# Designs tried in a protein design chat: VHH binders against Phototropic-responsive NPH3 family protein NPY3 (NPY3). Part 4

Target 1, 272 residues: Phototropic-responsive NPH3 family protein NPY3 (NPY3), of Arabidopsis thaliana (Mouse-ear cress) (q9fn09r205to476)
Amino acid sequence: DWWVEDLAELSIDLFKRVVSTIRRKGGVLPEVIGEALEVYAAKRIPGFMIQNDDNDDEEDVMEQRSLLETLVSMLPSEKQSVSCGFLIKLLKSSVSFECGEEERKELSRRIGEKLEEANVGDLLIRAPEGGETVYDIDIVETLIDEFVTQTEKRDELDCSDDINDSSKANVAKLIDGYLAEISRIETNLSTTKFITIAEKVSTFPRQSHDGVYRAIDMFLKQHPGITKSEKKSSSKLMDCRKLSPEACAHAVQNERLPLRVVVQILFFEQVR

## First folded at step 23 (VHH; from u2 with K31N)

Design w3
Fold by OpenDDE, fold request of step 25:
Structure w3 (fold): chain B 272 residues (1-272), chain A 118 residues (1-118)
Amino acid sequence: as target 1 above (272 residues)
Amino acid sequence: EVQLLESGGGEVQPGGSLRLSCAASGFTFSNYWIHWYRQAPGKQREWVSTIYEGDSTRYAESVKGRFTISRDNAKNTLYLQMSSLRAEDTAVYYCARETWDAGEMDVWGQGTLVTVKP
């Protein structure tokens, strides 16, 4: 809508007033409001579309924080009003600007409702500067938790088991990809954290555990000094019976895997 | 035979759009993570984008918001929709299959040349 761009030229206070007035009068779809917010964010929040690490001015950060918090407070309640991508961008910015916990929780909740729409790249959220990790892995855990919570609520309301299973399967695939990437990128990723994240989706319905295998293998590859116990624990995340023939063929030759796991794979291949 | 074959490259003006294709054969396409890479003249090959199982995606910062990776599993074809092309996007673009060895690529296409110039 043409007026959305015009609204983006307003100060945040005036923008808020105008949007509130529009909402009060009615006749505008929540999706349009969402669009207005997204356009405003893109224009008024530096690095919103492309994450920039250069926030050198503390005063600027505070202003941006306030702006972001205001936008979050303006989000329509309807689930379809905003895209998952927009929410994720807001979340990334909220972490960067060190927004309040309530705003981050709200964003996490909303993202959790749509987690299957997220991409691996979306889950690579930078941690605040000065931390032990470059990426905020805990926030991903939170998103998964929110997803689980939301799916449970949905199950209580609707008996459609099929939709939830499909959603879970998609999220599982998503997290498999994420785990692989974060293992590769984040050198400080602990075995415990890896397992913790993986376990969040380990019980999700899957036809294949190939993705989990990839994640495990990546983790093991990047952690050559891991103990036998840790190898064993990480490898338990996958069901060897659910590996594709191609994955199995590789796994049986994979020296990074515990021997026990290799033997299990061989055994299951024989009984197929 | 397992192979990847890129197509769709060509000359385009700055700000233009181009769609690349990567045809896969000889393997179960949907089970693999597939990547786009590019190599500009005199530069090292760089990662551009990845599509994972379930069609989740990741992009290099330099192409975020401009490029879109997608696949058609029924056609065993990977795509890269490029928009708002810049001179710095000039490169040979490659698709690559990730092996089961974590992070390793075992199958590469021959590449397709994209030239962005006025």
Scores: ipSAE 0.912, ipTM 0.966, lowest interface PAE 0.4, mean pLDDT 92
Fold by ESMFold2, fold request of step 25:
Structure w3 (fold): chain B 272 residues (1-272), chain A 118 residues (1-118)
Amino acid sequence: as target 1 above (272 residues)
Amino acid sequence: EVQLLESGGGEVQPGGSLRLSCAASGFTFSNYWIHWYRQAPGKQREWVSTIYEGDSTRYAESVKGRFTISRDNAKNTLYLQMSSLRAEDTAVYYCARETWDAGEMDVWGQGTLVTVKP
């Protein structure tokens, strides 16, 4: 809406007062409040749309931290009010501007509620300076853990599981794609970290294990020096019986796979 | 036969918008990662955007926020919605299917030319 663009011209204190008044009076959907926050963030937070290691001075970082913490405090509680992509951008900014732990925890919780709406690109988050990896893998683990925890609670309470199974299936696809891409681009990804993440979603429903195969193969391709034991452990993440004919055709010619796995694939293709 | 056919290229003013299409045939479209690439005159082909299984996406930094990749699996068609076009976006745009050997493309379209007037 046009008035949300006008609100983005206000100082953060005035913006907060206006939005709070609008919410108190009612008659405005939470989605519109979320739009106002998103427009404000895009206009006022430098680099919000693109994560980068900008050459900011310390005063600028502190001012942006305060602004960001205020915006996080203003997020409507309704799930539909803000997109998962917006929440992830807020989380990226919160790391860059060193926001407090409370804000990061709340953002992680909110992202976990709707992780199936994320894109692979959203999860490719640059790590803080000085870390061992270029990409922050720990933050992604936190998001997955939050999703798993929340979904397990719903599974215990809900006999009609189709919505939860759809969410789990979508997250499985998302994480399979993420693992494939992070394996390609992160030179310091350990076997332990790869397996740990993959196992968090290993029981989720999948139409096929082609995505898991693609992630495993990319990991093996990027890490030719891993031990045979590590190759075996990584290969166990997929169920060969659930590979499509196309994936099987590739896998039987794949010299990166342990020979025993290739034999298993050939056996299951014979009986399929 | 596996085929990809791009369309929708043309000339556009700076700041304008254009929508590209890529029609696919001969394979199960939804089971593959499909990409847009572009090649400017005299330059190397460069990656633009990817759509994954489940329609998750990723974009090159140079186009993020301006381009949107999508697909319609029922029509076996990939789209690239381009907005806020700049002179440096002038290129032949290709759609490509990624093989099971990740990072390798086994099927390319013939390309469609996008020209952003200076």
Scores: ipSAE 0.623, ipTM 0.844, lowest interface PAE 1.6, mean pLDDT 86
Fold by OpenDDE, look of step 23:
Structure w3 (fold): chain B 272 residues (1-272), chain A 118 residues (1-118)
Amino acid sequence: as target 1 above (272 residues)
Amino acid sequence: EVQLLESGGGEVQPGGSLRLSCAASGFTFSNYWIHWYRQAPGKQREWVSTIYEGDSTRYAESVKGRFTISRDNAKNTLYLQMSSLRAEDTAVYYCARETWDAGEMDVWGQGTLVTVKP
């Protein structure tokens, strides 16, 4: 809508007032409001579309923080009013601008409701400077927790088990991919953190554990100094019975895996 | 024989769109992570995009919002929809299969040339 672009030219205060007025009058779909917010964010938040590390001015950061918090407060309550992608962008910016905990929680909650719509790239959220990791892994844990919470709520409301299982399966695949990537790119990823994240989705329905295996292998490859115990713990995340033949073929030759796991895989292959 | 074959390259004007294809054969396409890379003249090969299991995706910052990676498992084909093309996007584009060995690429296509010029 043409007016959405016009609104993006307004100051945040005026924008807020106008949108509030529009909402009060009624007749505008929540999705349109969401669109207006997204367009505004894209125009007014530096690096919103593309993460730029160049925000060195503290004053600017404060202003951006305030702006972002305002936008978050303006999000329509309807789940379909905004895309998961937009929410993720807001979350990324919220971390970057060190927005309040409440805003981040709200965004995390909303993303959790739609986590199956997220991509691996979406979950690579940069941590604030000075942290132990370049990427904020804890926030991903939070997103998964929110997803679980929301799924449980749906179950209570008699939503079809099938839908939830499908959603869980998709989220499992997503997180498997994420774990693999974060293992590859985050050199400071601890074994504990890896396992913690993986365990969040370990019970999710999966047709295959190939994704988990890939994540484990990536982690082991990037962490050759981990203890035998840690290696064992990490490998326990995988059900050897749910590996594809191709994965099995690789795994039985994988020197990074515990011998016990390899033996298990061989055993299951024989009885298959 | 395991093979990847790119197609769809050509000349396009700035701001234009182009769709690349990567046909896969000789392996279970859906089980693999597939990547797009590109190499501009005189530059190093750079990662462009990845499609993971479940069709989750990741993009380089330089192409984010403009490029879309997708696949059709029934056709064993990977796609890269490119929009808002820029001169800087001029390159030979390659698709690559990631092996089970973490982070390793074992199969590469021959590449397809994309030229963005007025």
Scores: ipSAE 0.893, ipTM 0.956, lowest interface PAE 0.5, mean pLDDT 92
Fold by ESMFold2, fold request of step 25:
Structure w3 (fold): chain B 272 residues (1-272), chain A 118 residues (1-118)
Amino acid sequence: as target 1 above (272 residues)
Amino acid sequence: EVQLLESGGGEVQPGGSLRLSCAASGFTFSNYWIHWYRQAPGKQREWVSTIYEGDSTRYAESVKGRFTISRDNAKNTLYLQMSSLRAEDTAVYYCARETWDAGEMDVWGQGTLVTVKP
């Protein structure tokens, strides 16, 4: 699809006209339209691929806002036409350039449809300047909420589905990894926020709770000032019976864990 | 017993590509977080990329868009596909397994040298 690169040279108005004409005529898969949008965004949106300082110029912000809103309006409705990573980059740019709430909601809804395709790196989104945290944790909560809501609707309509269980398992692994990394790098992450996020996916299938243990231990290691009751609440997120032998071996020597948890692990190891 | 063996390093022209491999043995590969690191002469070892349980990924800003980490759990092998290589990518590349002491690596490979010609 070599013409995709040529379209990225056009002004946004011409790009929109050409793409609209191609879609009206048919015969081009939505995935190709999605590719064209992704190439255009990568070329024309400053900092789309890498984070840099925002422009202070009001005119630049308004021009980029208009460009972003146009690109969002052009997204094909087909679920697989664009990647989850691309949608998340659009969402991040939309916050940075202050696009309307309607565009942000639509992006969040589309990301929620395919959150299992996201990477931990995609979820590490910088908060706007002046916020209390370096990373925007609330936006990730919104994405998880969208996934949970949409998955619950699918379960009601489909009764049960192996695809939905696989999707939930993948999201659980994703969020375990996210919680571990955000605990490592965000000094202002509260215990309440950590637990709230973890609980959203706590019932999802996991073949092991090693990922949950990693996230809990990273949180405890990086936040030594939390109270004993907070340690207890965080430690209850994992089922110690579902830890691998390697995780158990580490956990029984882990002074960050409540003694009750260590005793439970030792007990279950004896009966295994 | 637990081993990581890197391969695939070599000389490339600027803008070229290489694929590094890291063969793992002695542990359940898919259950661990595995990283690529690199070290240029005289510099500190720096993080390049991570693959998590479930094959989710993260990249250093300096390589994002140019490098792709992946793994084949059936072959117990980690990959780093490098493209658009630049002189500053010249380094010894290491794979490493993250231990249960969160943020600590307990197994390192010997490294494989990547040289991007001037």
Scores: ipSAE 0.621, ipTM 0.841, lowest interface PAE 1.7, mean pLDDT 86

Design w3
Fold by ESMFold2, fold request of step 25:
Structure w3 (fold): chain B 272 residues (1-272), chain A 118 residues (1-118)
Amino acid sequence: as target 1 above (272 residues)
Amino acid sequence: EVQLLESGGGEVQPGGSLRLSCAASGFTFSNYWIHWYRQAPGKQREWVSTIYEGDSTRYAESVKGRFTISRDNAKNTLYLQMSSLRAEDTAVYYCARETWDAGEMDVWGQGTLVTVKP
C-alpha cells in the first residue's frame, strides 16, 4: 500500500517502468495496478477536468496528453481493476488534452462494460469549444452504444438473462435521469437527439415509465417551440400503461402533452 | 402530511467534517428526486446536490469531492456527508423534494445551520 503512494511521486517514465516490471513478475492483482493508476492520475493530473485554453501552456498540454495516453495504455483489461467514475474522468481529460481516437475508443469500450455504475453527474460532460451545445451529448450516445453492443454479446453467449436485466434496468434509470437533466440545462438539445438517445434504452426493463415521463415532460417544458409532430414523436417514447397512479394523475392535467396522449391515459386509468 | 426535517448542523473548524440528516415523513424518498440546497447570509439559495431515482447523484462544482449525498430507504432519511469544510460553506442547509411539475420543489425543510469558523 505504501508503494502505491510512493510510485505516484515518480515521473511518468519511471512510473511506467516500475509498474511494467511489477506486472511481469506477477503476484499483484489487477485491482492493485488500477489503484496505482488512480492514485497517480489524481496526484499528477490537477483536477481531471481542465478547461481548453489556446493562449498559454501548449507544452504543458502536450505533456499532459502524453501522460494521459501512457496511463490509458497501462490500464489492466480486467473489468474490476478500475472504477467507472475513474474511467469517465480519464475520458473527460482525454477530450480536453486531445488524445488520440484510439484512447477515446478504448475508454468508451471500458465504460460501456460498467455503465450501470455511472452517475448522472458523470455523464454531464462539457463539449469542446465551438460546438453547438454546451454539453457533449454525442459522447454519451457512444457510451450507451458500447453498453448496448456489449450486453447483446452477453445475451448471445450467456443463458442467464437476469444478470443483464439488472444491468439494463440500472442503465435505463440512469439515462432517464440524464435525459431529464440535459433537457433542463442544455437549451440547444434537439428533438432528434433527445429521441435518439431515449430509443437506445427504450426496450430495457423498467418497473415503471415514470422516469421516461419525467424526461419527456422536462423536454417539452424547456422546448415550447417544437412542432406538433415532434411532440407526438417524443410522447411515443413512453408506454402510458406503465405509468404509476401518481404519474397518471399529473399527466392527465399536463397541458404540455398532446391531447391523444391524455386521452390514452384517461382510458387506461378508467379501465384499471 | 409530507414533511422534511433537517438536523446535524453546528460549528466546525476549517477542514472538519459534519454529517447532515433529513428525515422524511408522509412519503418515501426512493420514489422522488431529493435535493440539498444552501443559503449563506445575504445570498441567494443555491443548489448543492441531488440524489435521483436509483440513487444516482450530481453535485455542484463548489462541493464536488468534498460532499457526499446518500439515503437510507429503511430509515426514510437523506444524508449529506461534508468533508474538508471551508468558511464559504457556512450556510443554512435545506433538503427539498422535487415535485412532478419538473424543476419545482414542493416540500422544503426548515433548514439546519452549518458554521465553519474562519
Scores: ipSAE 0.595, ipTM 0.834, lowest interface PAE 1.8, mean pLDDT 85
Fold by OpenDDE, fold request of step 25:
Structure w3 (fold): chain B 272 residues (1-272), chain A 118 residues (1-118)
Amino acid sequence: as target 1 above (272 residues)
Amino acid sequence: EVQLLESGGGEVQPGGSLRLSCAASGFTFSNYWIHWYRQAPGKQREWVSTIYEGDSTRYAESVKGRFTISRDNAKNTLYLQMSSLRAEDTAVYYCARETWDAGEMDVWGQGTLVTVKP
């Protein structure tokens, strides 16, 4: 809609008033409102589309924070009114600008409802500067928790088990990919944090544990100094019986894995 | 034989679009993480994009919002849709298969040249 671009030229206060008026009058789909918000965010939030580290002015950050919080408050209630990608961009910005906890929670909740639509790249959320980690891993944990919560709510409402299982399977694959990548790029990722996140999806239905294996192997590769106990604990995240033949072939030769795990894999291969 | 073969490269004007393809053979394509890399003249090879199991994706910052990685498992083909092309996107583009050794690539294509010039 051509008018969406025009709205993006308005001040945030005027924008809010106009959008509110439009919504009250009716006749405009929530998706169109969502689009208007997205266009506005893209134009008015620095680094929204491309994360730029250059915001050194505290006053600017406060203004941006306020802007973002306003936009979050304007989000339509309908689940399909905005894309998961847009929500994730808002969340990334909310972390960067240190927005209020309530806004972050709301975004996390909404993303959790649609977590299967997220990409691995989406979950790589930069932490504020000066922290122990470059990426905010805790926020991902929160997203998974929200997903679980929302899934449970759906189950209570008699939604089809099949849809939930498919969604869980997709989220499991997503998180497996995320764990592999975060292990690769985040040098300060602790074994405890890795396991904690992995355990949140460990019970999700999977056809294969190949993804989990990849994540574990990546973690072990990037953390050669972890203890034997930590190696054991990390390796327990996968079911050796659910590895593909290709994964098994690699795993039995993998010197990073505990010997016990290797022996287990060999045993299962022989009985197949 | 396990093989990757890139195609679709060519000359394009700035702001233009191009779609690259990577045909895979000799392995179950859907089970692997596949990557796009590029190497500009006189520069080191750089990572561009990744598609994971389940078709989740990741992009380098330099191409976010402009490039789209996808795959057709039925055709064993990887794609890279490039839009809003810039001169700095000029490079030989490679597809690569990630092996089970974490972070290692074991199969590379021969590459396809993309030239962005007026």
Scores: ipSAE 0.912, ipTM 0.964, lowest interface PAE 0.4, mean pLDDT 92

